# VHH binders against h2kzm9r124to488: the designs that were tried, part 3

Target 1, 365 residues: h2kzm9r124to488
Amino acid sequence: RFTIDTSRAKSNQYVVSLCSKKIGIIEYPDGRSDKQPCDVYWHNVVLSDMNKIVTSPQSRVNKFPGMTELAKKISLTHSISSMQKLFPDEYAFYPNSWFLPAHLADFHAFYRKAQALGKTEMWFIVKPDEGAQGTGIYLINSPNQIRNVDQRQLVQEYVADPLLMNDKLKFDFRVYGVIKSINPLSIYVAREGMARFCTEKYEKPDSSNFKNLYAHLTNYSLNKANEAYVHSNTLQDQTRGSKRLLSTVFHQLESRGVKTKRLWHDIKLILVKTTLAMLPEIMLHYEHHFYDSTGPQCFQIMGFDVMIREDGTPILLEVNAAPSLTADHIVPHPGRTLLEGGQRVRSIVDEVIKIPLVRDTLLLV
Key: E = the ipSAE of ESMFold2; O = the ipSAE of OpenDDE; V2 = 0.75 times the mean of E and O plus 0.25 times the DockQ between their complexes.

## First folded at step 1 (VHH)

Design a09a (framework vhh_8ghr_2)
Fold by ESMFold2-Fast, scan of step 1:
Structure a09a (fold): chain B 365 residues (1-365), chain A 126 residues (1-126)
Amino acid sequence: as target 1 above (365 residues)
Amino acid sequence: EVQLVESGGGLVQPGGSLRLSCAASGFTFSSSYYIGWVRRAPGKGEELVARIYPSGGSTSYADSVKGRFTISADISKNTAYLQMNSLRVEDTAVYYCARDEYSSGWEEYYYGMDVWGQGTLVTVSS
């Protein structure tokens, strides 16, 4: 009798449908023809008018109002920076950040102070705002290298000392959290996640290598385009794949003397503290749409991108309000590019991560 | 592979008793894990009713079941139990066994639940 509408789940529909069948939830993949409400509405993205989707007090949707914008680099940085002013030690897990053009003078002042203290080897990453023309992500070591200084851009301290595995590839963890409710706040952290590896060996940034983004950025969309990208076809092939299980990498780190129990605890605290930083804005959007609701109307799977410094401390890089829940990938036909089409191939690593994640999320709500 | 299998559900009259079992495989109760019982009634959402740290920790209960339900674990059998006494109609739900990592002072705000059973139905009615 528990019902789910997956008609707007898009590419995520397959995994949600599979999990719904495992649990015994009645699925409407094309929506309900009787115009009755479902218990759960599963969307890919929700941008506005949330209360038109969730019309019954007993119904829930898998997105919080405003969350897509609040998780993006501008709003996330503002939320965390506000908390860093009050609790600098508690929010030290987020790199120093400046949003241009508003904070250009502050960035120059920080750089001058750092130089006066002998920290002349600092690097920064520059990320254009959504819709900014012409400039992709790039590294700088001086404020005068900033391009299009009048455009909205995030300048952020580049963490040049990442913890590396034996293959010397830079990596980060995609960790999944589920916000079950915000009043009271209830967050669940998935024990399994994804380790994402660069495709070229890491070296500290210098004038010869700073343009090699395949060595400096762990971004999946970027790295899968490199010929050095390695698909893991089995769970046993975890030592050289470009996507690996978080649990496998944790086991390898533990074998090298890393305090993995402490590391996992610190990562969970990052998820909780980041959610707390965003909470006031989430609550304002939620109250606007669901002012008189008697129970929680929203829940959401969030992706958190965390890298580990050489000293073992975790650093938050990004939050994704709509992490992909697909469990396949497209491989180009032999001798052709991905633009010419391809075949869908099952991703066992994604299945091991995402099927339990979605199943457990449905069991929580 | 790691899994949890529930058993012991069924139909019982108000005021009656049932004992649910949760058999674990692929890991041992000597590990740093909590085992919890979560119930879900159709249309009402989920509720964590009981939690135990099998390797010698404390137990905890939801206010709605406190004094009526008892959680226990048999390490030698790798099995957790939920003894349900003085059952009420509102206890009717699907009961799930779940593995959760040892939680520190943030337990009230998050859970590390990573392994769930398929659930067992408990119906309390005449």
Scores: ipSAE 0.000, ipTM 0.131, lowest interface PAE 18.8, mean pLDDT 79

Design a09b (framework vhh_7nfr_2)
Fold by ESMFold2-Fast, scan of step 1:
Structure a09b (fold): chain B 365 residues (1-365), chain A 125 residues (1-125)
Amino acid sequence: as target 1 above (365 residues)
Amino acid sequence: QVQLQESGGGLVQPGGSLRLSCAASGFTFSDYYMSWVRQAPGEGREWVSSISSSGSTIYYADSVKGRFTIARDNVKNTLYLLMDSLKSDDTAVYYCARDEYSSGWEEYYYGMDVWGQGTQVTVSS
């Protein structure tokens, strides 16, 4: 009886359709012809007119209004920085950050103070946000290395002391949270996630290696282009694959004496505290669209990128408001490009993560 | 409603330069990864370059790396492709495309759901 419209789910449709079928939800993959509302609307993206998507008070959509903008690095940094002023110990999980050009003087002051204290090996990551120059992410160890200093961009302290596995590859965790409602606030953390590995061995940043992004950035889309990237098409790839199950990596860390129960608790607190930092602005956007609603109209799967420092401390790197729910990748046909289509190949790692995630999300709402 | 409109193509001699523009309308441009894709006469489509929603992550096909630069202006809702040292092999219709995937520094998914009409680039004497 329960109904879902997946006509706007795009690349996420396969996993959502599979889960809907398995739990007995009636799916409309092309939308409803009778123009009646569905109980759930599953979108890849949601535009500002969200209240036109959910036309019934009983309907729900898988996105909060304004969330895409609030999760972006500058807006996220503003939200967390506001909380750091009130609760510096609680929000210490977010690296020292400056958005330019507004905080350029503050960044210079921080750097001068650090140098006066004898800290000669500080590195920063620069994340350009706007502009036609085509600049990407890069590392610096001096403020004079910032490119296009007058443009909007984030400068953030680089985590140079990551916890490494035996293969010496830097990694982070993509942890999934589900916001079931915001009034009252109800957040669920998925028990499974993804560990994403660099494709070249990590060395502390120095003048010889700081341009080697394959060693310094765990970003999947960057690393999958390297010849050293190992696709996790089978579970046998879990010990060397570039994409591994969070549970597998946690088991390996536990076997090495890492306090994984404490680590998981701290990661869950990062998700909750980050959502709390964003909550006032989420509520403002929600009220604008759904002021007359008596029940929750939105829910959302969020991705949180968390790195672990050498001492076992988790650090938040990024929040994604639309994490990929695809459980396959496309292999091009012989002699053809990926853009000409190709054969879909299953990703067992993504299936183990994303099928329970979507299934359990649908069961929550 | 949702639309992408390319411009800036034309005839250029080998070694020349061109700047392509793509004007986006009907959606929040700053939410999407954007790509340039080309199609040469008698060949299939070839991906050229992609740029993340914020401009922080950029990828190039090996065939254009070092010669082409992708850029975006989220205030003007415009995507650019700056082409230098053009070769006869670069002759193609160049398309602006929007990814199905929302912006972020997570996994890139190549699923283009909105395409422009294309702009012809001819490299010939």
Scores: ipSAE 0.000, ipTM 0.105, lowest interface PAE 19.3, mean pLDDT 79

Design a10a (framework vhh_rezetamig_d1)
Fold by ESMFold2-Fast, scan of step 1:
Structure a10a (fold): chain B 365 residues (1-365), chain A 126 residues (1-126)
Amino acid sequence: as target 1 above (365 residues)
Amino acid sequence: QLQLQESGPGLVKPSETLSLTCTVSGGSISSSSYYWGWIRQPPGKGLEWIGHIYYSGSTYYNPSLENRVTISVDTSKNQFSLKLSSVTAADTAVYYCARGPEYDFWSEEYPYFDYRGQGTLVTVSS
């Protein structure tokens, strides 16, 4: 019977412990007292000393070395841009992007050429390479509006034509991929995911509305702070909730004439192609740490943020190397902030998504 | 063992700039594994995040305070500092310096701090 060390699982511990118990894995929540290796090590983040943690050839850890950095906006954009030079049609799912300060001149040149061709006002989204929960993200329509041009940041063409539901709220999908191994490459896509909704009605960006991030950004941490944010208390609340099941939204899209089987196929291709773009760098880090290994030492759950254009075309927005696996939300005590904690409230939507995801990942190991 | 210690004046006059320093011992500010920040607690209220800084120098501030706040690091002294300009009586609070672990910055987790200093009371009064 397998053993799992969850002493460094942190916020993931509840779901991992629940799944381990369900499938008969022996859990060591404080690590083994005998210091013998476990079959699985579950970490919430990538650690620098992974080769010291996974010392047995039969042991596995839920993170690839270097993955946190490779999934960040600048590294991801570099990987995808390299593939776009060789396969422009295959990687058209990623918006035009420039990482600063290196590509500042290229961005200016692109903008000047577009203006010379008489193109209508274009909008761009600026994202810092560091920073959490949508902090520091803003929209621009001119290069001279970029703040702190010497900082590491991504400038990306803003997709102004999102597909909207009847409530006119912009949304994206968090889709989960599981990299079981890289040699040979083996990737699985979770059947359930999360649809995340803005809290204010979408309108195309203009000078009057571009500062309203609650209408333009689907970021969960940003939107949950707005008074308009709606927690789904039951699965029946899916039509109004700010966080809904992907399957529920897909059924609603299908009823409106969207070709959901093709959409799902295209989304799966985005996950595979993005992983392939990252693969050379993943392999370099992996071989550095595990060059003498006889079998796969790493596996990882990745989060992919995908939006849909008005015409039904999916596009990739971001990749998350450590997507949240919590199955509750915290309601702060009256007069207190979330920094002080609060009462934990069960999230049925998160449970339906994350319990099968973690359970099936452990069964794949 | 990690220790964070706040220092600065306990009294500041309205309209002046509050300046606080955090001295870190038992850990390095230059570590890429952590961010360093400031939080405060006004009397009878909950904790409020002020801002934080990474070893790289990248700063993130509470939007309600961002026009008045500057956070900086001095790696040679293993210190980081807070400047809050144009203070009013509403800025009276216990101020804490804090350390937070680096995560995937685009995860759905809100920022949190795993260590805090003892806190220093700052009163804004003439």
Scores: ipSAE 0.013, ipTM 0.363, lowest interface PAE 8.8, mean pLDDT 80

Design a10b (framework vhh_8h63_2)
Fold by ESMFold2-Fast, scan of step 1:
Structure a10b (fold): chain B 365 residues (1-365), chain A 124 residues (1-124)
Amino acid sequence: as target 1 above (365 residues)
Amino acid sequence: ELQLVESGGGLVQAGGSLTVSCAASGFTFSSYAMGWSRQAPGKERELVAGIYSGGSTYYADTVKGRFTISRDNAKNTLYLQMNSLKPEDTAMYYCARGPEYDFWSEEYPYFDYWGQGTQVTVSG
């Protein structure tokens, strides 16, 4: 009988437990006391000792060694930039990017060349590598506005012309990929995803609005703090909620004449090509931990953040090696911050996305 | 068993400095984000500083530039160095364990364990 250890699933344990029960997997939410291996180990993070956890050739863990670091902005940018040098048309879906302080001179050179070509005002987004919540992110239109050039940070060309819905709110898609195996590479793209909306109307960046992150960043944790944020407590909120189903937004885009079948195909290619760019480093870490294994020991759900340009072309913004699989949101206790806890409230949109995602991932393994 | 034990609190004059420490045991300290929260008299608890497993830091605007959070993974110890202390910094300071990844990730940033606290009183 198939068994799963969810003792290290943390905030993801609820959804994994629910799915395990539905498909008849025996769960050990506190780990096994009999020292026997489980068939699946579900972790919320990549651990350095993964080969000690996956003790049986038939066991699988839901993380690839090294993946957390490889998916971070600096390592991701390095991997994609290497591919852009060889295949510039195939990897045009990733904005021009520079990590500081190493590529500061290259960034200055790019900016000078763009000015020499008479390009009108260009904007750049500055991101800390570890700032998944959008913490510390800011916009600049000149290299001299970088706040501390000797600190580790990513500078990336800001896409100022996003495709907007009728409400004029900027949005992106969180699309989920499941890497079932790396040898051979096998990746599955989830049929449902999340559209994440800004909480203030978008305008092209200028000196009056560039500090308004609620209009420029789609980040969920940032936007849920704005009083304008609308929780999607029912499926009717898909027309006005700050978090909506990808399928619903695609239907709305299709009704406006967007070629959604081509768009979905291009998004799937972004997921595959991004994984291919990361693959050599993933394989190196995997071989170090599982060099004598004859079968796949790892699988992983990855989150891909994709924005659509005004002309309908998708671009990759970020990759998350540990996308949230929670199906609730937290309302802070009176007088306390969200970080100190709160009451858990059900999220129907997250359930519709994440329960089938986790269920199908467990069925693939 | 999982334990967080704070120490180093005390009475200090306004403008002074103080370092509080937290000794952690019963879990793989280096894999967890850690933080410091405080509760002032008559107020609710607030997060003042956090440090990711990778070493990056967060500070509340009220303490940014005055407080420094750090960790020693070899000693399983978390530190908060407090400079330019103000009477408004008077509070019980609690060590907190965050998620087993960077607490600013897309997962809800929920601290799941706190120590008993150490009292810091700033006079003046």
Scores: ipSAE 0.000, ipTM 0.224, lowest interface PAE 14.2, mean pLDDT 80

Design a11a (framework vhh_6fv0_2)
Fold by ESMFold2-Fast, scan of step 1:
Structure a11a (fold): chain B 365 residues (1-365), chain A 124 residues (1-124)
Amino acid sequence: as target 1 above (365 residues)
Amino acid sequence: QVQLQESGGGLVQPGGSLRLSCAASGFTFSSYEMYWVRQAPEKGLEWVSTISSSGSTIYYKDSVKGRFTVSRDNAKNTLYLQMNSLKPEDAAQYYCAKGEYYGSEEYWEPFDYRGQGTQVTVSS
């Protein structure tokens, strides 16, 4: 019978414990008292010495060494940009991007060329490399608006033509990929995902609205703090909830003439091609930690943030190496704060997405 | 176990100043970004400030920009929030928090990596 150590799963422990019980995996939520190896180690974050955790050739951990850094904005952009030089059509799903300060001159040159060709005003999004998602992000329409040009940051063309639903809220899809192995590469795409909606109506960026991040960024951490955020209380909230099922939104898009079968195929190709772009660096880190090991030691659930252009083409925005697997939200009791461990309320949308995802991941390994 | 201990709150008149501290243990403090969050009575939890692991990158909630200054001392495993020109709307329980997933969609977890908080009251 398989065993799992969830002592380092932290906020993800609830869903992993639930799935382990359903499958009949023996869980050690505080670690094994006999200090024998488990078949699976479930961690919330990548540790620096993963080869000391996974010492048995039959044991596996749910993180690849170095993956957190490789998924960060600048490292991801470097990997994809390298592939764009060789395969520009295959990697057109990633917006034009520049590292600062290293590529500042290239960014200026791009902007000047666009102006010389008579292109209309363009918008760019500026993202700090070390900041949490949604913090420190801002929009610009001119290179002179970059605030701290000497700091490490990403400047990326802002996609101003998103496909909108009837509520006119910008959205993206969080799509989950499971990397089962890297040699050979084996990746599975989860059938269900999350559509994440902004909390303010979208309008193309202009001088009056470019500071309204609640209309321009789909980031969950940012939007859940807005008073307009609508928790998914029931599956029937799919028309107004700030989190909706990908499958439900796909049905709504199909009813509006979007070629959803092609769209899903293209999204799966984005996950595969992005992983291929990252693969050389993943293999380098993996071999450094596990060069003497037999059998695969790592697997990982990855989150991919994909938006859809008005013409139906998908665009990759970000990759998350540690997507949240929580299936609840906290409502404070009268007289208590959220940080005091208030009432946990089920998120049915998160349960429908994350329970099958974790269950199927455990069945794969 | 991650432990966070806030201090420095109290009663202050509008326009006054307070300095909050957060003593951290149970993790490598210098490797993680830290956050200040607050909750006023009958209000939801609000993000106030973020500071990167090195202290070089700092962000503030718009309503506190120019009045609050976050800093950290990695040698002492301590996070600070200097609050100047305090307003009645700043009255809240203040908490320091550690993000579980650095650079991810969730920067903090209220039931994980939290302190007990320190109360800030602004009244005449």
Scores: ipSAE 0.005, ipTM 0.280, lowest interface PAE 10.7, mean pLDDT 79

Design a11b (framework vhh_8ghr_2; at its last look DockQ between E and O 0.33; V2 from the best seeds 0.00; counts 0 for: pae E 14.4 > 2)
Fold by OpenDDE, look of step 2:
Structure a11b (fold): chain B 365 residues (1-365), chain A 125 residues (1-125)
Amino acid sequence: as target 1 above (365 residues)
Amino acid sequence: EVQLVESGGGLVQPGGSLRLSCAASGFTISDYYSIGWVRRAPGKGEELVARISSSGGYTSYADSVKGRFTISADISKNTAYLQMNSLRVEDTAVYYCAKGEYYGSEEYWEPFDYWGQGTLVTVSS
């Protein structure tokens, strides 16, 4: 029987353990006491001592060395920009981006040129490289509105023409991909994913609404704080929830005449092309990390945030090297704050997505 | 043993500034933890003021302190900081440093599992 070490799975342990049991993998939640290698090592994050823990070349580990850094906003932009220079049409799915402070002048030049061409209503989103959950993110319509030009951050064209449904809420997709191997490159795309909806109706950015992040950012971590957030308890309810199944939303889109087969195809291509753009650095980090030895086989679940434009074309917003594999959230105890602890409540949408994802990943490797 | 020791509190006038420090021991801030500042004002409940992840450098702030407070961490000193500017009377509270686990998820923060003893911040004219 296959064995899995989950001693470093941490937040992923529950789902991985559940799936392991389901498919008959022997789990070692505290590691093997006999010091024999496991077939699979599951880590919640990329660890610097991975080469010391995973020593057998026959073993598999669910993280690529350096992937966390490579998936960051600026690093990702570097990788994709390199490909855009070579294949501009093929990599048009990623908005024009500038990393500060290095590309500040280029950004100004771009803006000036756009203005000269009559594009006076361009908006940009400023993201800190180490930012998450919508913190530190803001919109601008001029380079002069950058708060701190010396700070390491990403400036990107804001997608102002999102595809909207009847509810007029901006949404994106969290699509999951599994990099099975890098040599040769092998990528699998999960059939089920997540749709994240804003909690306030979308309006094109202007001076009056550009600060309303509930209308412009789709992040769950942000929108869950809004009173307008709709939690779903059943699969029936999730059709109108702030978090929906990708398949549900695709069905809804199809009913509106969207060519969903083509859309899905294009999304898959984005995942492949993005991974391909990152591949040289992934390979370098792997070789460096496992130098003087035959390294294990690495695989990794990746999250891709994709938005659909009004014209039906998908655009890549972000890559996550460690997407959450938790399928619950914490509800505070009565009379208590979340800070004092709470009860874990299952998320039906997350369960439907993440349990099969992890299960199938384990079966795949 | 995990310990968090706050310092830097005191009396300050409205509009003034303070810098709180949280010295951590028994763990390394760089080992995928989150550090937060929670305050408790007299007669009020606890409020999360700011939180920072050690692994990814992600930060979060309460709306009430956005733009005025900055949380940071110095890994070399195993210390977290809260720079408080433009202090208001309503910022008067005992400020606690808290530690939790962070696993790199942008969607979820783990609850705090360790707390300091707190430091009093009084904003008064």
Scores: ipSAE 0.006, ipTM 0.236, lowest interface PAE 11.6, mean pLDDT 89
Fold by ESMFold2, look of step 2:
Structure a11b (fold): chain B 365 residues (1-365), chain A 125 residues (1-125)
Amino acid sequence: as target 1 above (365 residues)
Amino acid sequence: EVQLVESGGGLVQPGGSLRLSCAASGFTISDYYSIGWVRRAPGKGEELVARISSSGGYTSYADSVKGRFTISADISKNTAYLQMNSLRVEDTAVYYCAKGEYYGSEEYWEPFDYWGQGTLVTVSS
């Protein structure tokens, strides 16, 4: 008689409800009226008042306190950079990064050393801390091009050599990981994921295309964040859509001679090593959030965005603390506006990925 | 109750600039909410122009305004802004500020649930 509270699942509720019914879990979509705790609480985001909502130490909740902040680019980079200092070969999957102004000298030293080794074509992305992530980003090819060097900003190696399919579109993989527990640490990697393709062909950076490349960076970020992708509503459409199954793209890579079994192994290691890098902060935030009580047993589905270099090596781009678990998307009704809401349209790609993901997560807990 | 009040619209020449403001009340701009700008030209449908979340953490823009418009937020004033540069005649529209729940950097977004009254932007000679 296992119970789940989905009253805060929002748009994710459909998939969670479907999986709960198939497994025989008793769902409370409006919460319980009898003040008894549920065995599982399913939230759509990390809630800052989680300790007032989930009070029983026997309950499980699908979010760790503070994880939204810990997965953001600057915090994630801090965590991974600390591990790169200790284990540089083990954490080579993350681009080298520098927090200015504190690491300005280190950045200059890196650049000089790389030039001495013959690397004269290096590009870096700069993300100023000017009140908005993704706002005001630009590319540089030497440290002297940094604007306002005394301001807080993140400099990171730019991946200028992405692996492209025959359509020359840049893509990344969304891989789902489940942090089942942190003491002991238990991490699972979903067998299926998503490949997301840009809508424009990739152009390698050089001095002649610098302005166009800035627009490309902006377009790539927007494509990942918006419903501008070409939708794949059937499995046979996988070679034409902006969203494709990871397994489909892996098959295509294998036919091109990529060692996909090793690639998948390396991607799984990226998820594990990234979680290990974040673990001290995850534990600290949990202990702080529940310092005056015994807290619930947290677990969490995380999204990991991985890009492949043209030589077949994977790199980590981002971590998402609350990836969407919807199997549909909302578009305007014909002849109407988004102000009037929208209509739900099915996404078979999302169903194939997310229904087994949520089902298996519920079975794990 | 949630309220959104737009300001800063008006008449501007092509190539000019305007800054729109959206003053929020009834909630605090935070990691759990997004603010967006949606525009509607007379007799046309709506276009999501820009979206910001997490006090400026994540932003997105329509293809039609990329590189020209910048969305931002000021937590201390509980206000979101849309800086519009290099304005064109086709940018003429009523611009609405809207609020919705936030999903990180997901490819899917929730519909906006609260809207302002709109502010008219006219780009003409």
Scores: ipSAE 0.000, ipTM 0.269, lowest interface PAE 14.4, mean pLDDT 77
Fold by ESMFold2-Fast, scan of step 1:
Structure a11b (fold): chain B 365 residues (1-365), chain A 125 residues (1-125)
Amino acid sequence: as target 1 above (365 residues)
Amino acid sequence: EVQLVESGGGLVQPGGSLRLSCAASGFTISDYYSIGWVRRAPGKGEELVARISSSGGYTSYADSVKGRFTISADISKNTAYLQMNSLRVEDTAVYYCAKGEYYGSEEYWEPFDYWGQGTLVTVSS
């Protein structure tokens, strides 16, 4: 009978335990006391010592060695930029990007060329390499506005033409991919995902609004702190909620004349092409940890953040190697902030997305 | 069983430095836990100052303290630290050490489920 160790699942444990019970997997929430291996190990994050935990060649773990670093902004940009040199049309879904300090001169040259062509209204987003959850992110319209040019950071073209819904709130899609194996490469794209909305109406960046991150960044940690943030308590809240089902938003886009079948196909291609760009380095790390393995020992759920331009083309913004699989949200105690916690309340939207995702992932392995 | 004990607070002049310590018991600081420093000044709400995942070195800082404060962890001592440099009068607050179960995805961090008693930092001439 199949067994799973969830002792290192942490915030993932609730959903993984629920799915394990549904499909008849025997769970060890505190690990096995008999020192026998489990068939599956579910970890919350990529651990440096996972090869010491996952010692049986018959066992599988839900993380690839090195994946956290490979998915980070600079490593991801390097992988995609390398592919853009060989296949510029195939990798046009990633915005023009420069990692500093190495490419500062290239960024200046790009800006000067754009100005010479009459493009005086370009905006760029600056992201610190070590920043989390939107921390330290800011917009610029001139290279001289970059702070600490000698520090590792990403400068990326800001997409100022997002497709908007009737409420004029900017949004992106969190799409989930499951890498079942890398040799041979096998990737699955989850049918359901999340649409994440800003909390203030979008307007093209200018000197009066560029500091209003609630209108420009779709980041969940940033937006949930705004009083305008609306938790979706029921599926009927999909018309006003700050977090909505991808399928619901797709139906709304289709009713407006957007070619949603083409859009979904293009999004799936983004996930595949991005994984292909990362694949050589994934294989290198995998071989160092599991070179003696007779079959695939790793699988992983990845989060892909995709926005849609006004013309309907999808753009990749970020890749997350440890996307949140929590299915609740926190309501703070009266007079307290979210930092102090509160009552955990079930999130139906997250359950509809994440329970099938985890269930199907376990069924695949 | 889980307990966090802060120390190192006190009175310091503007421009000075302090190092706060957070001694943890009942759990081991690791990749699966985030340790954060949250401050509260009279009449103001709580502000998350800094957060760390110990083994990954993954850190985040409030814009108000970035470049001045450094969070770190010593796994062997099971202790987290907040090194505060170039202190300003507006840094005056009670500083709390707090533990979360999740070091943070790029998407969000889990709220803190265990809190210390707090340590007072006064920046005044």
Scores: ipSAE 0.150, ipTM 0.562, lowest interface PAE 5.2, mean pLDDT 81
ESMFold2 (binder alone), look of step 2: mean pLDDT 79; pTM 0.810

